# Designs tried in a protein design chat: VHH binders against THO complex subunit 6 (THO6). Part 2

Target 1, 367 residues: THO complex subunit 6 (THO6), of Arabidopsis thaliana (Mouse-ear cress) (q8l4m1)
Amino acid sequence: MYGDATNWNEDEYRESILKEREIETRTVFRTAWAPPARISNPDAFVVASSDGTLAFHSLNSLVSQSASFGYSKGQDVMVAEPERVVRAHEGPAYDVKFYGEDEDALLLSCGDDGRVRGWKWREFAESDVSLHLKENHLKPLLELINPQHKGPWGALSPMPEINAMSVDPQSGSVFTAAGDSCAYCWDVESGKIKMTFKGHSDYLHTVVSRSSASQILTGSEDGTARIWDCKTGKCVKVIGSQDKKSRLRVSSMALDGSESWLVCGQGKNLALWNLPASECVQTIPIPAHVQDVMFDEKQILTVGAEPLLRRFDLNGALLSQIHCAPCSVFSISLHPAGVVAVGGYGGIVDVISQFGSHLCTFRSSSL

## First folded at step 4 (VHH)

Design a09 (from n12 with Y53W; framework vhh_7n9e_1)
Fold by ESMFold2-Fast, scan of step 4:
Formats: sequence, structure tokens, C-alpha cells
Structure a09 (fold): chain B 367 residues (1-367), chain A 119 residues (1-119)
Amino acid sequence: as target 1 above (367 residues)
Amino acid sequence: DVQLVESGGGLVQAGGSLRLSCAASGFTFSSYAMYWGRQAPGKGREWVSGISWSGSSTAYASSVKGRFTISRDNAKNTLYLQMNNLKPEDTALYYCARWLSGTYPFDYWGQGTQVTVSS
């Protein structure tokens, strides 16, 4: 009997290999910066991943860890331990947003299971939730559940996924983009649907609140973006190609701070719209499919099915290109200080300064 | 060009099993909920089972629950229906269908595969 062979636990060894593989095959769909507790410097942010987890990270901790990281055999990126991790969804978590900006802010997530779940950020950040939690998860304060539909043949739909959220604390609402082709307005206080927006013919990728006009904008696999009146639930305008046969999916949308300028990611193009004029003023071709867009004041940030973060002015001039670690990038989140977090394929997150320097690159160790 | 092609039907004795397949092409299979329906001789179509885009949720008609299992392989663009403990009343033409949206439930279905259950 040798101790090596007889004391080695095969199941524990197998699990360690599977855990490493799971970390590498995870996809980060969204990141969100937490509201500052006391000062405006970026630190806390949350990562939503394909394994259904929400992972809370500290930028200061990640930068410190990154400074000591060295390449080792078989590793291409740093694996970082989150401050907290919870399994928020069965199936992927597609979006994460903060509802409110003060100490009573809610952390909201949505996912493949057709739920929005919400927690008080203070409770989430300070809770005794660990990677080894067996019996309990942090109980959500809020749970919104997509409706199931009845069809021909007596069919009952499986629970439709929720692909994206937009928050409007002023009206007490959260808006969701659903896999059933509908957008929904939810009352956060009661947890009930206030309005259903019907008209798209395929699942929704994105929803953006335009609170100044009491409108929302939606983007769909059907190749249209639509503007809706929140009081009536009626479509005010269809945005996009007039030729239905040539329409490409509308994957992403963003409004500027004035809510007058809209950028849409549609296939391999950005379309810049002036909404008061109802006019497309610029089209910017991109070499890869656009997956997310964001305004930074009068500049446009975009990522997609390529390892690049691009920055444009409103005239379509390319201002910068920054190489990102994920080979495909799914989301951008912008902190008011100008720091950007991008997430993508392989579970990789890049945090990039307002000057375009990489602050840290990592995979979360959370399951 | 959206296509759904069913296969795997045949003649089987009561208490037996069959596995149906539906090969999908012309669309992003992994983005759509998929369904099985059936039409018995002289009757209209009825729903049998459904599965979500990811496969994380399934639903069954009460008449088949516990006997039938729906599954999908998104890498192969294929939908399956495992049918166990078959009964003569399961005799029907079986169709797969794509769920487009809550407002337009089924936008496409295949030509069907015949299942005949005898004594």
C-alpha cells in the first residue's frame, strides 16, 4: 500500500478539473457598477454570468491581485475570488442593474428562468453569503415572474426568458425585454405588470427607458427597434430598414443623457438617430456583429463579436480601438468617472480606465 | 428557409417505446422554444410537450406526463421525444413546431411522422 494511490481522492481531483473547465467556459453577459457608498471613485461592481451567478467584485482588490499575478503553465488570465457570490437564476443571468442610487438601492437581475430577482444592495454586499453555502441562498426582496402563454393545440409555453431590463425609479417601474416578443412594465412596489407592449414578431434583445418622454424603446430579433408610449402601451414608431427581407437583429440600444440621441446596434452597423427629428443622421459600419452600445457624453462606445472596444464621435469618426481579452464581448458598463467594465466569452472581464489603459483582466472563480 | 423534418415513427406494441427526432434548419434553433403535437385519426391537432430555448424548462400534456420525455441537442439542431409505455390511444401523426412568440405561438411545423400502437 502506497499513500499516494490509496489516499488520493479521485472524486475531488475530478471535481477540481471540472471546476477549472467551468470557469473557462463561462460567459459574462453583463456587469453593473454599484452606487458609491461615500465617494465617487469606482470600486464595487457585479458580474452576471451564464451559470446563473451574480458575483460582487472590488476593483481595488482586483488591481492589487493583478499586480502580483504571473503567468503559470496552462493559465492565460487571472482567476479572482469575488467578495460575494450568489446563484440568482436557474440557467443564465442575462442582465444586472441597480434600481436607485442611495443606500436603499436595489440590485436587480434577470435570466433564462423568466424571473427578475432583487435584493437590497446593502444586504447583498454585507450578507454572510459564501461560496460554500449549502442550504440557504440570500432571499430576494423582489421576484417578478414572466407570464406563460396558451397557444393552439392546448399548448402552454415554457417560462419565457428575460433578456434585458431598464429601470425607472421615478415612476416606480422596471421594464423587461422578454423571449415571448413582449416588453413588460412592472410595478416594483406591488410586483405586478402595469403594461404589456405587444407588436414585435420575435424575441427581444434590449429595452431602454426614455423617461423624459414617458416612452420605452425595444430592440428585437425581428429586425426592428420600436418606440412605445408607456401610458397606452402602443407603438409610436418603428425604427430600422423599410425592407423587411433585409432586416438584421437589433441587438443593442442606448440613449444619451439628454434622451434625444439613440444609437442602435443592428447586425454589423451602428445607426445614430436624432429622436426629436425622427431622423437617422449617421450609419457606422463595424467589421463584426454589434452586441452592446453605450453613450459617453457625446461619444459612442461599442463592443461585439470581436475582441475590441471601439469609441466613435457623433460624426462616425473612430477615436480609439482598445484590444479586449474576451474574443467576443457581450456588454459595456460605464462608471460616471469614465471607467469601463466589459464582459464576454470565456468568463473574462476587462476593466479599462477613461484613458484606455487596462486596470485589470480576470475570470471569476464563482460557480 | 425554415425546415422541420420529423423521423423515428413506426409500428410498436402497447407497452413499447419509440424515440422521435426533429431536424431543424434555416433558423437559430437554440433561440426558440420547440414543441411536439399530434393528430389522431379523425381528430384535430393536440399539444403533447414543449421545451424552452435552453432546455431548462419542459411541459407535458396530462395524458403523457411521466411516460414521455422531451429533450433537445442545440449543437445538432435536433429536438427529441422519448415515448415510453405507449398505449393504443397514442396512435397519431406526430409533428414538431417552432414557437415564434406569445402572440404568434406556432409559426412553423413539419409534415409529421406516423406512430401506430397495436395490441
Scores: ipSAE 0.015, ipTM 0.491, lowest interface PAE 5.5, mean pLDDT 84

Design a10 (from n12 with Y53R; framework vhh_7n9e_1)
Fold by ESMFold2-Fast, scan of step 4:
Structure a10 (fold): chain B 367 residues (1-367), chain A 119 residues (1-119)
Amino acid sequence: as target 1 above (367 residues)
Amino acid sequence: DVQLVESGGGLVQAGGSLRLSCAASGFTFSSYAMYWGRQAPGKGREWVSGISRSGSSTAYASSVKGRFTISRDNAKNTLYLQMNNLKPEDTALYYCARWLSGTYPFDYWGQGTQVTVSS
């Protein structure tokens, strides 16, 4: 209803429009379930967004908020209250991972600013204002900074972004996929680079640790996946078409629990590799560009530039297809209980049960 | 086909301002760092400024730092260069370029837009 003109506040109206636009234009790039990962009931998870924030949410709280939201009219997606939100990066936060599975676990994030930042998960989860100098500012225990490069004619590169991380607590390492076409191995304790993996000709989308073989795998915009020896930093295998013009970006990769099976998201295809045999055993066509892949034991989960979560067996048979709230989905996080969180366009997160039902759909409130 | 088209150049007095634009097509603009370079009459190309794919990180040549501002609009596939306090030494053909990765050479650049600064 139209109000009395004398009571109209233009500043409040403008602020409301700006806040609404900020929430709706946000993109969720990654979610991560908090340890202990082996607990049967999922609850805590962290959301990394295009505004540089990390938001901690409780699934139990989100389900309660969803019940309350059901009485609201004219709204399709609820705006949820996070348990905590921290501004982690200048610019987008592209990946979030937990380092360790016990009470001493670190929460790590990486982003467009070329940094990895890390916090003790216990400290991050406990909102204690007395421990911090500014509201929602939690001092990181770890900060890793990408190298900045010189180019031709005196050009200086902007800080290369970090697009993805893989953790290996057994070796004390975190691996990063960088915008400068390199992967880096970082020593978590010292914060120093242990190894540089150089050979890709374009920026990296993804990195996966293969600890059983002392290897990492990388996926690049150059249309190749590569396997690297962690002890030498040398590329041991290039996975890609010999016709360079037919190469499609490798956006995503996952290893199964045995580290013998690799799935690569490459353009509009999944490529399934048996690594000991060094053989591509299946190619699965997808109607949209693949943006993330994951193994659920001997099944493959995939999301991409469509509002769908797809599940396949190792023979390429479609087992299920679930509609997701984001029109484009950027990431999958699988809890050991089988619950999946997906994040994507519009700042939307969708949490799906092991039986394929939707548990909650939401956007995080702004900082 | 990858296409970069610069515009916004012209004749300006010393101390004046110009805003250059670069319209990109044929590739995923939001996935690449973008650069402005320039070529003065009878000289080779020199680099002016660069911007990361999201726009969060920028770099500038020392000769233009504090005077020029690089920005991008990924929704419009457009790169910008706001040039303030122009000097006669800034007279050049200005090119936009796509940065491949890290220290690798540029793979695409436009035809350029002429900037002439009179004293």
Scores: ipSAE 0.287, ipTM 0.666, lowest interface PAE 2.5, mean pLDDT 85

Design a11 (from n12 with S101R; framework vhh_7n9e_1)
Fold by ESMFold2-Fast, scan of step 4:
Structure a11 (fold): chain B 367 residues (1-367), chain A 119 residues (1-119)
Amino acid sequence: as target 1 above (367 residues)
Amino acid sequence: DVQLVESGGGLVQAGGSLRLSCAASGFTFSSYAMYWGRQAPGKGREWVSGISYSGSSTAYASSVKGRFTISRDNAKNTLYLQMNNLKPEDTALYYCARWLRGTYPFDYWGQGTQVTVSS
């Protein structure tokens, strides 16, 4: 009528192994640097993960933890304590962005559950809660919900996921890249769709606002990138091969500071476009599938299905190649000071200085 | 050469359970929303359930909500329908279908698997 006396020790051991395995199989899809506010820059950033969490970290705290970890034995990667962690989504959180640059900035996330959720950053970052709470639950100030589509036989689509966001505070807008092959312009104040961008034939991976031209750019599983007029919702240009069989997914896109240069990640290639000339100027082959791209002034940063952060000039010359801790890297976020955070497989984040040195490498602890 | 092959149907008593499977081939299964539909003798096709490409979002017809559960295994390219508390009215040929994308509904569906619920 009694259980095994050693059952507790075996259960604790099993739970420890499952927790370690869960941490290792987690994926960080995106990081975002917090606005400068009143604190030293760079310091605050948020990590969006496959378990649906948003975790807030301080770089100063991480560097201190990393120095202490250097003397530990029996661990390969530091597990860092976040300042705060919130379960933001059912299923993965795919993107995280800041809307605004000051103390009134919103922290926005989107995910597999078809929602954009938003919090006031100061409320998210400031710890008004007990340090020992098992779960941190903060109700969002904003919730945007993807539309469900009706089809024949009385069919109702499942909620389409939101794979990426782009913010435009000047127009009061957030643009979303959806699993229903549409991009949407949302009015942040009202929470309503202002415009639907329809024309892609497969789900969207990326959306980028081109505010200077009142346009957005989208990248799709259908192998095309498209430029859209925000006033009409009409596609003004299709970027891609006319042969559908030669098309590879457009996984990632970035604009430079002038919004004249576009880089697209497509399969194992980067394509550099001059938008005013409407010309592809360079194609840069990459040994692995491209998962994210970004401009650093006149240079291109790229990561993908390899443990490397690559840097190119606009002529396609490789300037640097930095080894990263994740075996597959999903995202780049660049702070104005030149510090880069990359996130990827295993729930690992690597923070790299403007000089290419590693500042810290960590896994974020789960709730 | 898109192919969808349903299995798991059969005869079951009212109140019983069945699990249907749909094996997908010829396309990247993990990139598409998937659906179950059914057609009873002498009736038109009706939608039963749908699931997003990742499996995080599901939808159900009111007639089956709370009794049926849709799921998928993207590693095995397989769609499932767990049917509980079956009723004689659930007797139908059950089809799996691929949602074409966005607002464009089904472009491919299988030949179906017969479910017969005896009363």
Scores: ipSAE 0.131, ipTM 0.617, lowest interface PAE 4.3, mean pLDDT 84

Design a12 (from n12 with S101K; framework vhh_7n9e_1)
Fold by ESMFold2-Fast, scan of step 4:
Structure a12 (fold): chain B 367 residues (1-367), chain A 119 residues (1-119)
Amino acid sequence: as target 1 above (367 residues)
Amino acid sequence: DVQLVESGGGLVQAGGSLRLSCAASGFTFSSYAMYWGRQAPGKGREWVSGISYSGSSTAYASSVKGRFTISRDNAKNTLYLQMNNLKPEDTALYYCARWLKGTYPFDYWGQGTQVTVSS
């Protein structure tokens, strides 16, 4: 026999250790602010984590929880109670986006299981227990499934993961960056693939819609960013080194509001491109590997494998540097009011005001 | 220099079980999807099972689904195939293979480990 107690005592102990380890080793890959996005009233956002969950949080509730927080043995940050948590994926949830800007918006997530799943945001945010037997098992309104590819000897590829999404409600589309080196354009209403973008030689990290030009941009482990025509599926431009040995992965990309400026995170560098001129205007060295980038009007925000949120102007001048709670930061989401949420290692989310003060720091409690 | 070394094969009676292992070296194992294939005497190679780089996604040939389980230990650079309820038609040389990233076919195979199921 093992132990002096019954099997249930050992099982409970084992589960408590696994839960503690899960909380400490979990990673937040993305956060997204919910609509309607009022400039003066940021509140609701969703957290996508390595355990496959989506957790809905209220900033007002988090700030209240933070004010009453007492430091506990073995924890360096508050474990927050979400308004709702659902298991969205088998394996990690890599990206979360809102499709639409109003109260009819869809919440979309993608993950390691090769699925995009979507819910009506109103239904997802509802916490009426009388309508739901379990809060963690909300059925999706839509499910998009990555294609599996056929190889030699009758081989079927494992389901390729979906690493990133970009939404284009005006064309009724969601674009996905897949582990099979392809990007896909999906029709949201029918759930069918409208276009396949083939040409990269390694898996994709990122995809960005450029609606004004009917294009998408993709970033790959192969060390190139590519521009594609959405009407033909053809690659119109390859951005990157022609020397394969010197290529660093393109981990992240963002377009500015005019869709004329592109910033690419590539290894320990940011590359700023003017797309109409097809010119790399600026290269900004970063001390750590870049994991996410975005534009805040005429400024660039970046995070990576360091506990810092950096802000640059378009000339590459460092404007600010803010310490973040995760030791490695995977994503940035910016509310129109200037409030930023960052997520990273340890399942930690840090919410930072428009003035650079920390509003709350937390780990989301699991199911 | 990429190396894949299979082990764990042997002679087993119908209805029995075997666990195959594949030790990988010379590349970042955790970055690649991995596969098991087999070649029966007088036949071409056929795919058996595949697993994603993270281990979260698996696929199986219809002939082995429900009987075989593929798994991996990225910390040990090792791929496994648990074979249950073995049948005489499972007799083959079993190979592990690395899938080249994306949609590209297999680029490296091991030398294989022989499985013989008696009836």
Scores: ipSAE 0.013, ipTM 0.497, lowest interface PAE 6.8, mean pLDDT 84

Design a13 (from n12 with L100Y; framework vhh_7n9e_1)
Fold by ESMFold2-Fast, scan of step 4:
Structure a13 (fold): chain B 367 residues (1-367), chain A 119 residues (1-119)
Amino acid sequence: as target 1 above (367 residues)
Amino acid sequence: DVQLVESGGGLVQAGGSLRLSCAASGFTFSSYAMYWGRQAPGKGREWVSGISYSGSSTAYASSVKGRFTISRDNAKNTLYLQMNNLKPEDTALYYCARWYSGTYPFDYWGQGTQVTVSS
C-alpha cells in the first residue's frame, strides 16, 4: 500500500524538533527599552525571540546576576531568569515596540503569524503574578491581523508575516511592514486598517514613521526604499537601485531626531540620505551584511552578520567598534541615556553602556 | 512574501545520485525546521525527511533512510537533499516545506523539482 512504506512518525519528529527549539539557544530578533515611569537609569526592557516569546528583563537584576557570575564557572554566557515571559506569537516574534511613553503605554509585538499583539505595559510588568510561573498567557488588549489576499478564482494567500513595526502615538497609529509587499497603517483604538501602501514588488523588511512630514519610509527585498504620504497612501519618492540585476535588499532604516537624515542598510553598505535635499550624501562600506541601523544624535550605529557594533559619524568616519557576544547581530535598541541593547544569534543579548563598556551578556532561561 | 524554490532534479539511472536544493526567502530561515516531501504521479504527498532549525537533528522516512541525507546552510538560506542509490520508486516531484509551529505544522511549500529514475 502507498503510505505504508514511509513508516515515519511525523508527530514524534515534530515533537523532537519543538523540544530542540525550546532547549537550545534561540535567536533574538529585537529588544525594546520600556518607557521610564520616572527619571531614573534604564532598567526594564523586552526581548523578542524566534520561539515567539516576549521576555521582560530588569537591567539592575541582570547586572547583579552578572557580578556573581564568574568566568571560573567555565561558561561564556550567563543564563538569566526573566521577570516575566509570555508566548506572544505562533512562530517567531520579529519586532517589539512601545506605544506611548506614560503609564498607559502599550507593549506591541509582531511576528511570523501575521499578527500584532498588544498589552498594557503596567499589566505585563505586574509583580502580582506568581513568581513560580515562567510563562504567562496574559490576554492581549489589542490584536491586529494581517489581511489575506484573494488570488485568481478566489484562492486565499498564505497569512503574510509582519516583519517590522513603527509607532506614531500622536496620530493614534501603528505602521507595519508585511510579507505581502504592503505597508499598513493601523488605527490602534479601533484595530482597523486606515491606509494600505502599495507599490513595492517584494516583501518589506522595515518601516519607519516620519511624523513631522506625515510620511513613512519602507525598505524592501525589491532593492528600494520608498517614501509614502500618510494622508493619501501614495508613494512620493523611490530611493535606491531600481535595476533588478544590481538589486540589493534594503534590510534596515533609521531617521535621526530631526527626521531630515535617513540611513539605509543595503547589503554590505550604509547609505546616508538628506531627505529635504533628496540626495545620497555618503555611502559607507561594511565588511558584513547590515542587519540594523540607528541614529545616536549625529552618529550612526550599525550591526550585522558579524560580532561587532560599529559607530560612525555623518562623514563616514569609523569612531568605534565594540565586540558583541552574538556571532551575528540582528538588532540595536538605544535608550535615551545612551545605553544600547543588541540581540542576535544564539539567543544572546548584550547590554552596552553609554561609554562602550559591557554591562551584561545573557541568554533567557525560559522557553 | 515567503518563497521556497527547489532545483537540482532531473533524469538519472537507477543507482545514481542527485543533490536537490531549496532556496528560501522572505523569512528568517535559520529559525525554522525544514522538510522535504515528494509526490509521485497519481499519489498523495509522502514525507521524506526533516531537519531542525540548527541542523543538529534529522529524521528520515524508512523508504529513504541510509540513502538520503538532509542538510542546510543557514548562511545561504538553502536546504539540501543528497540522494544516493536512487531507485525507480523514488520518481516523484520533490517539495521543500517550512514548519511553522506545533499547532500549524506546515505553512509554505515550494513548486517542486522533478526527479525521474530510470531502470
Scores: ipSAE 0.000, ipTM 0.187, lowest interface PAE 19.3, mean pLDDT 81

Design a14 (from n12 with L100R; framework vhh_7n9e_1)
Fold by ESMFold2-Fast, scan of step 4:
Structure a14 (fold): chain B 367 residues (1-367), chain A 119 residues (1-119)
Amino acid sequence: as target 1 above (367 residues)
Amino acid sequence: DVQLVESGGGLVQAGGSLRLSCAASGFTFSSYAMYWGRQAPGKGREWVSGISYSGSSTAYASSVKGRFTISRDNAKNTLYLQMNNLKPEDTALYYCARWRSGTYPFDYWGQGTQVTVSS
């Protein structure tokens, strides 16, 4: 009898400590802004984390919560309850993307389990769904499963993880960067592989669609970036230095809106390429390892193994740097309004205005 | 240098259980997929099980599926194989192996630990 009461208090206390530790040990790998024309929440975004979850948050709600939290003396990082959370993957969720811009857009995620899973965003964000249905119970509309390779002794390869995705709704395709050193083109409607891009010698970190040229670009742990023709599956160009043995991975790549400018993150350097000219125009040294890059018009945003968001022009001049809450930052996502979300170490998401002010800083609550 | 050292084998009756361990050193264990293979007397090596670098994905040979469980502890640089409901045909020298990368298979394996299942 007395042991039951003691056990009850211990279990409740232990659960509280484990939930707090689980939140703090998470890594946020990617965030993605929902299309602005969504009926459920126009300022919605989704957070993909190392625990395999996708967490939907409302920026308006987070800003309100952040203001209330600011009334507390001696504050720490806010823990925010998501509007919905699902366990999308067994193991980490590495990337999250929206497929389409209208009210029938799909929410896609990929992860360590070698799957792409997809949901209708409208159904994912539906406010009328009960709390227990919001936790791990929403069935995906789409599941793409990475192929396994055969090895010696009759061995089957590990399920190759999917580290990144790029969407091309115009061709009905999703491109994946896989741990088996291959990129894949998937037909979204059929769920079948349309093309395999084979040539890298180590796992892929990044894939970017260049639909105007019917190409994709990939970045690999093998130290090369490659351009591939989507019609043939052939590598048309190797980008980056191969004049000596390079051990620096190509971690991140981005194209500008014209698809003429490419920025690559490789070790502690950014390389800016003009693709029509096939020319490296600028190399920009960075004090920390680059983990993500993107374009904001004719400016380059970068984050990495430091608590800073840096902004450069195309000539390599540093325009600004903003301190971020995560001590190491894994991803950038830019909203059309100019608001940036960054995610990183410790499960922390930091939302930064177009003027460089912090709108909210938080960890998602546990399941 | 890369080293893989297996332990935990022994003699057990049919229907019994054993837990094998593989201690890894000389490389970043958490960056590699790990495998168990076995070799019965007078036969070639056959694959038993594999596990991804993070532990989130596992695969098994059809002969052991449902009876064996592969796991890893990346903090301890150790690979495990929990073997339940053992059969005489499971008698073999059990090897730990490292999968090199992607489509490129094994580059290192250990000396093995003997498992003998009596009928």
Scores: ipSAE 0.255, ipTM 0.699, lowest interface PAE 2.9, mean pLDDT 85

Design a15 (from n12 with T103D; framework vhh_7n9e_1)
Fold by ESMFold2-Fast, scan of step 4:
Structure a15 (fold): chain B 367 residues (1-367), chain A 119 residues (1-119)
Amino acid sequence: as target 1 above (367 residues)
Amino acid sequence: DVQLVESGGGLVQAGGSLRLSCAASGFTFSSYAMYWGRQAPGKGREWVSGISYSGSSTAYASSVKGRFTISRDNAKNTLYLQMNNLKPEDTALYYCARWLSGDYPFDYWGQGTQVTVSS
């Protein structure tokens, strides 16, 4: 075959290099534990990534793959095979949430393309769909599309991204934090906007439903957190520095189970608020920029621009620090059994037991 | 001190192409959506194209869709407009602008670069 040595498939080679780079440069923005997780051992979770994919993983399968992986000179992190992967968004998928707590729950994602997409979890997890391709083009049951705004000169905004979601099945609502400085309340059954929350002057990073009070809370690049009345759409309280020049973005927020305690991640600080008293009771300094926060009963979990999961009590005492595999960590998801999944830079997910031991560390394989 | 400086305009014949650049300084460029607008002699300003902060979402005025391409290089703090198949009606001063939020979208814009398309 003289002369055939120069005839090779350049397209397949180029594709393989691009897929390798996609895996290496990917970021995991959020993970979510699947229902009916509350009363069972943690089993299933979904990973939302910068390539627009949602990847479904089984913890039992990951632990088995991790046990078989073994350490060698040429391998840093296991590349795991997902149970299913779909391309949910054009551009990054920023948040993933479950709407409902039974087998009829919806899997929701939001992203840079200004959409919320939803699937029945039962259908998403079904083995018959994976019979053909794991990267199946499963049609969403729900698609919510951000409004485009009209500006000066007849301008039409690019699609504002959706940076975060909060679900409230009791009111039939999903709340979104948008890049257009607005939060939106969506009716899940009709797919229509029920309320627009307008008053922030820059991007929203976070939204949290406070259903016991018929309120939502939002955090913005403008350096304020705001409390809104869901019935009127009006801002009832602005939380922030009086000096605009000293304001740092509110990147993350969480409510405790009683919805009386709020923790805000703002720059390199956590601010703990008692909402009935309307008082900031504690400020906790963090060495790195805070990227996510949550409550574990009377304790605060936080991650950020460092490879550490930190745990504090309500008095600001550091209870533990656990080293995480991503050099920068973007999100925490806590299973009711106490198992934590964290996701971050490099497309790495780290699953940590209730005792602080590592169960598995991995990257999802590409489509 | 927010500053936007447009360049790349000039005289071109109908059917020709130009690439405009906008150099941004004084703010975190990668955190803001960016816009191109234009103003023809004796007329008001008209929106041309917009791009999200990450570059994943773009929008175009119907009059330029399919002919113009907006892009950005966040590492270089630069916004671009590739203009193909130019028409005499595209003759205008072209501005870049920073998009802040929904209902008050433009808080800063540059001084502009002149594009003249001869017939």
Scores: ipSAE 0.014, ipTM 0.487, lowest interface PAE 7.2, mean pLDDT 84

Design a16 (from n12 with S31R T103E; framework vhh_7n9e_1)
Fold by ESMFold2-Fast, scan of step 4:
Structure a16 (fold): chain B 367 residues (1-367), chain A 119 residues (1-119)
Amino acid sequence: as target 1 above (367 residues)
Amino acid sequence: DVQLVESGGGLVQAGGSLRLSCAASGFTFSRYAMYWGRQAPGKGREWVSGISYSGSSTAYASSVKGRFTISRDNAKNTLYLQMNNLKPEDTALYYCARWLSGEYPFDYWGQGTQVTVSS
C-alpha cells in the first residue's frame, strides 16, 4: 500500500516510458556493412532510421550486450548502445551506403530532406575523440542538395526527398532516386549533378548502378523499371506491362554479381529478368508486399511487409525462410562473409549468420 | 477515382484567421506531395503553398510566407492550411492539388472553398 512508491522518481519513470515508445515507433530503413578491416570477419555496420539518425554498431559489442541481456527477465528485444550516433537528416534517413572499400571510404546517407550527406568513415568511426562527446554532430565532408522545380501557377516544389542511392566509385559517381520522378548522377569530387534521368511519371523508389554496361536501373511508383544510358541520360529500355492497370509499383531492385540478372520487387511479386536476353524468366508470388530484394550469388533474398526473410533459387523454389523480429522488414544488407542484417518496423535490427542462425536482435538507443 | 474536397472557407474581416481542410480519397495520400492554390475573381490561379508527402518539407509563395502554415494528417488523409493575418487580397477560391511529377505536375478535382476577406 505504502511501499517504495515514496522513493519513486515519477519524472524519470515517465521519460523512460516515452523513450521506450519512441524507440518502438522508429523504423530502420537501411543497414550497411562497413568495409571490413579483415577479409572474412564482419564487425561494423551503420543503421539509418526514421528519426534521421545514423547509428554505428559493432557486432562484437552487440553479441556481448546480448549475452548480458539474455539473463534478463521477460524482455523480448535488447536496446543496444551504439558506438556512435549522429542526426544526419531532418526527417527520415532512407538509405545508407559506403563509397569505396578501403580506409578512405565515405559513409553516405540520403533522406526526406532531399540531401545526400557524406563523412569520412574513419572520422565517423573514431571512438576516442573527447571533443565530439559533447555533441551528436559530425559535420559532413559532402552535401548534395536535390533541385527544387517550378510548376504551374508559379509553384515551387517542396524539396524532393531522396529515397535511394547507388554508388559507383569507378566513375566517381553516386546515383540518387528522387521524389520528383528523376534519377540524378552526382559527381562526388565536385558535388555537382552531371546527369539527370527524366522519363518516369511518378516518384522513384530505387536505383541500381550497372557499371559494366555504363547504365543505371530505376524503379518507380509508376509501375515501370527503366534502364538508362549514363553517357546520354536517355532511357534505353522500359520494363513494364503495356497495360497501365496491371502495373504494380517497383519498390526494390537488385543486380547479381555478373550484372546480367535483375530481380524486381513489384507489389506481392518478384520478377526475375535476364538483361542480355531482355526477358522475364520467373515471376515469384510473395504473400506480402515486397520491400527489399538482393542476390546472394545465384540465390534471391527478399523481405517485405511480413516478419520473414525468404531465400529463393533462380527457378523460384523457396530454399529457406527465417523469422525476423520486425513485423515489417524494410531492408537487407549482405556482408561478403554471408552474414545478413535486416532492419524494419519498431527500430529493430536482426543480424543473421551465414548458416541462418540469429547472432543478435536489437533496437538502437535514441539520441 | 481521385477526389479532393476542400472546406473551411468563409467570410472573415482583415486581420482574422481561417483554417482550410482538404479531404483526399481514391489514392495513397501519404505518398504524394500536396499543394494549395487560389484563384481571385477575374484572375488566373496562383500557387499558395506545398508540402512533401511526409510533411518534413514545406514551401510558400512570398505573398503568404509567415502568415500561412500548411500541414497534413496522413492517418486522416487530410491536408490543412492555417491562414493568419488575412488581407483583402487573400480573397479567392482555394483549391488543393496533388503533385504528380513530370509534364503535368498538378491533379485537382475539387470545386474549391471560397475565402472572402472584408475590410
Scores: ipSAE 0.245, ipTM 0.652, lowest interface PAE 3.2, mean pLDDT 84

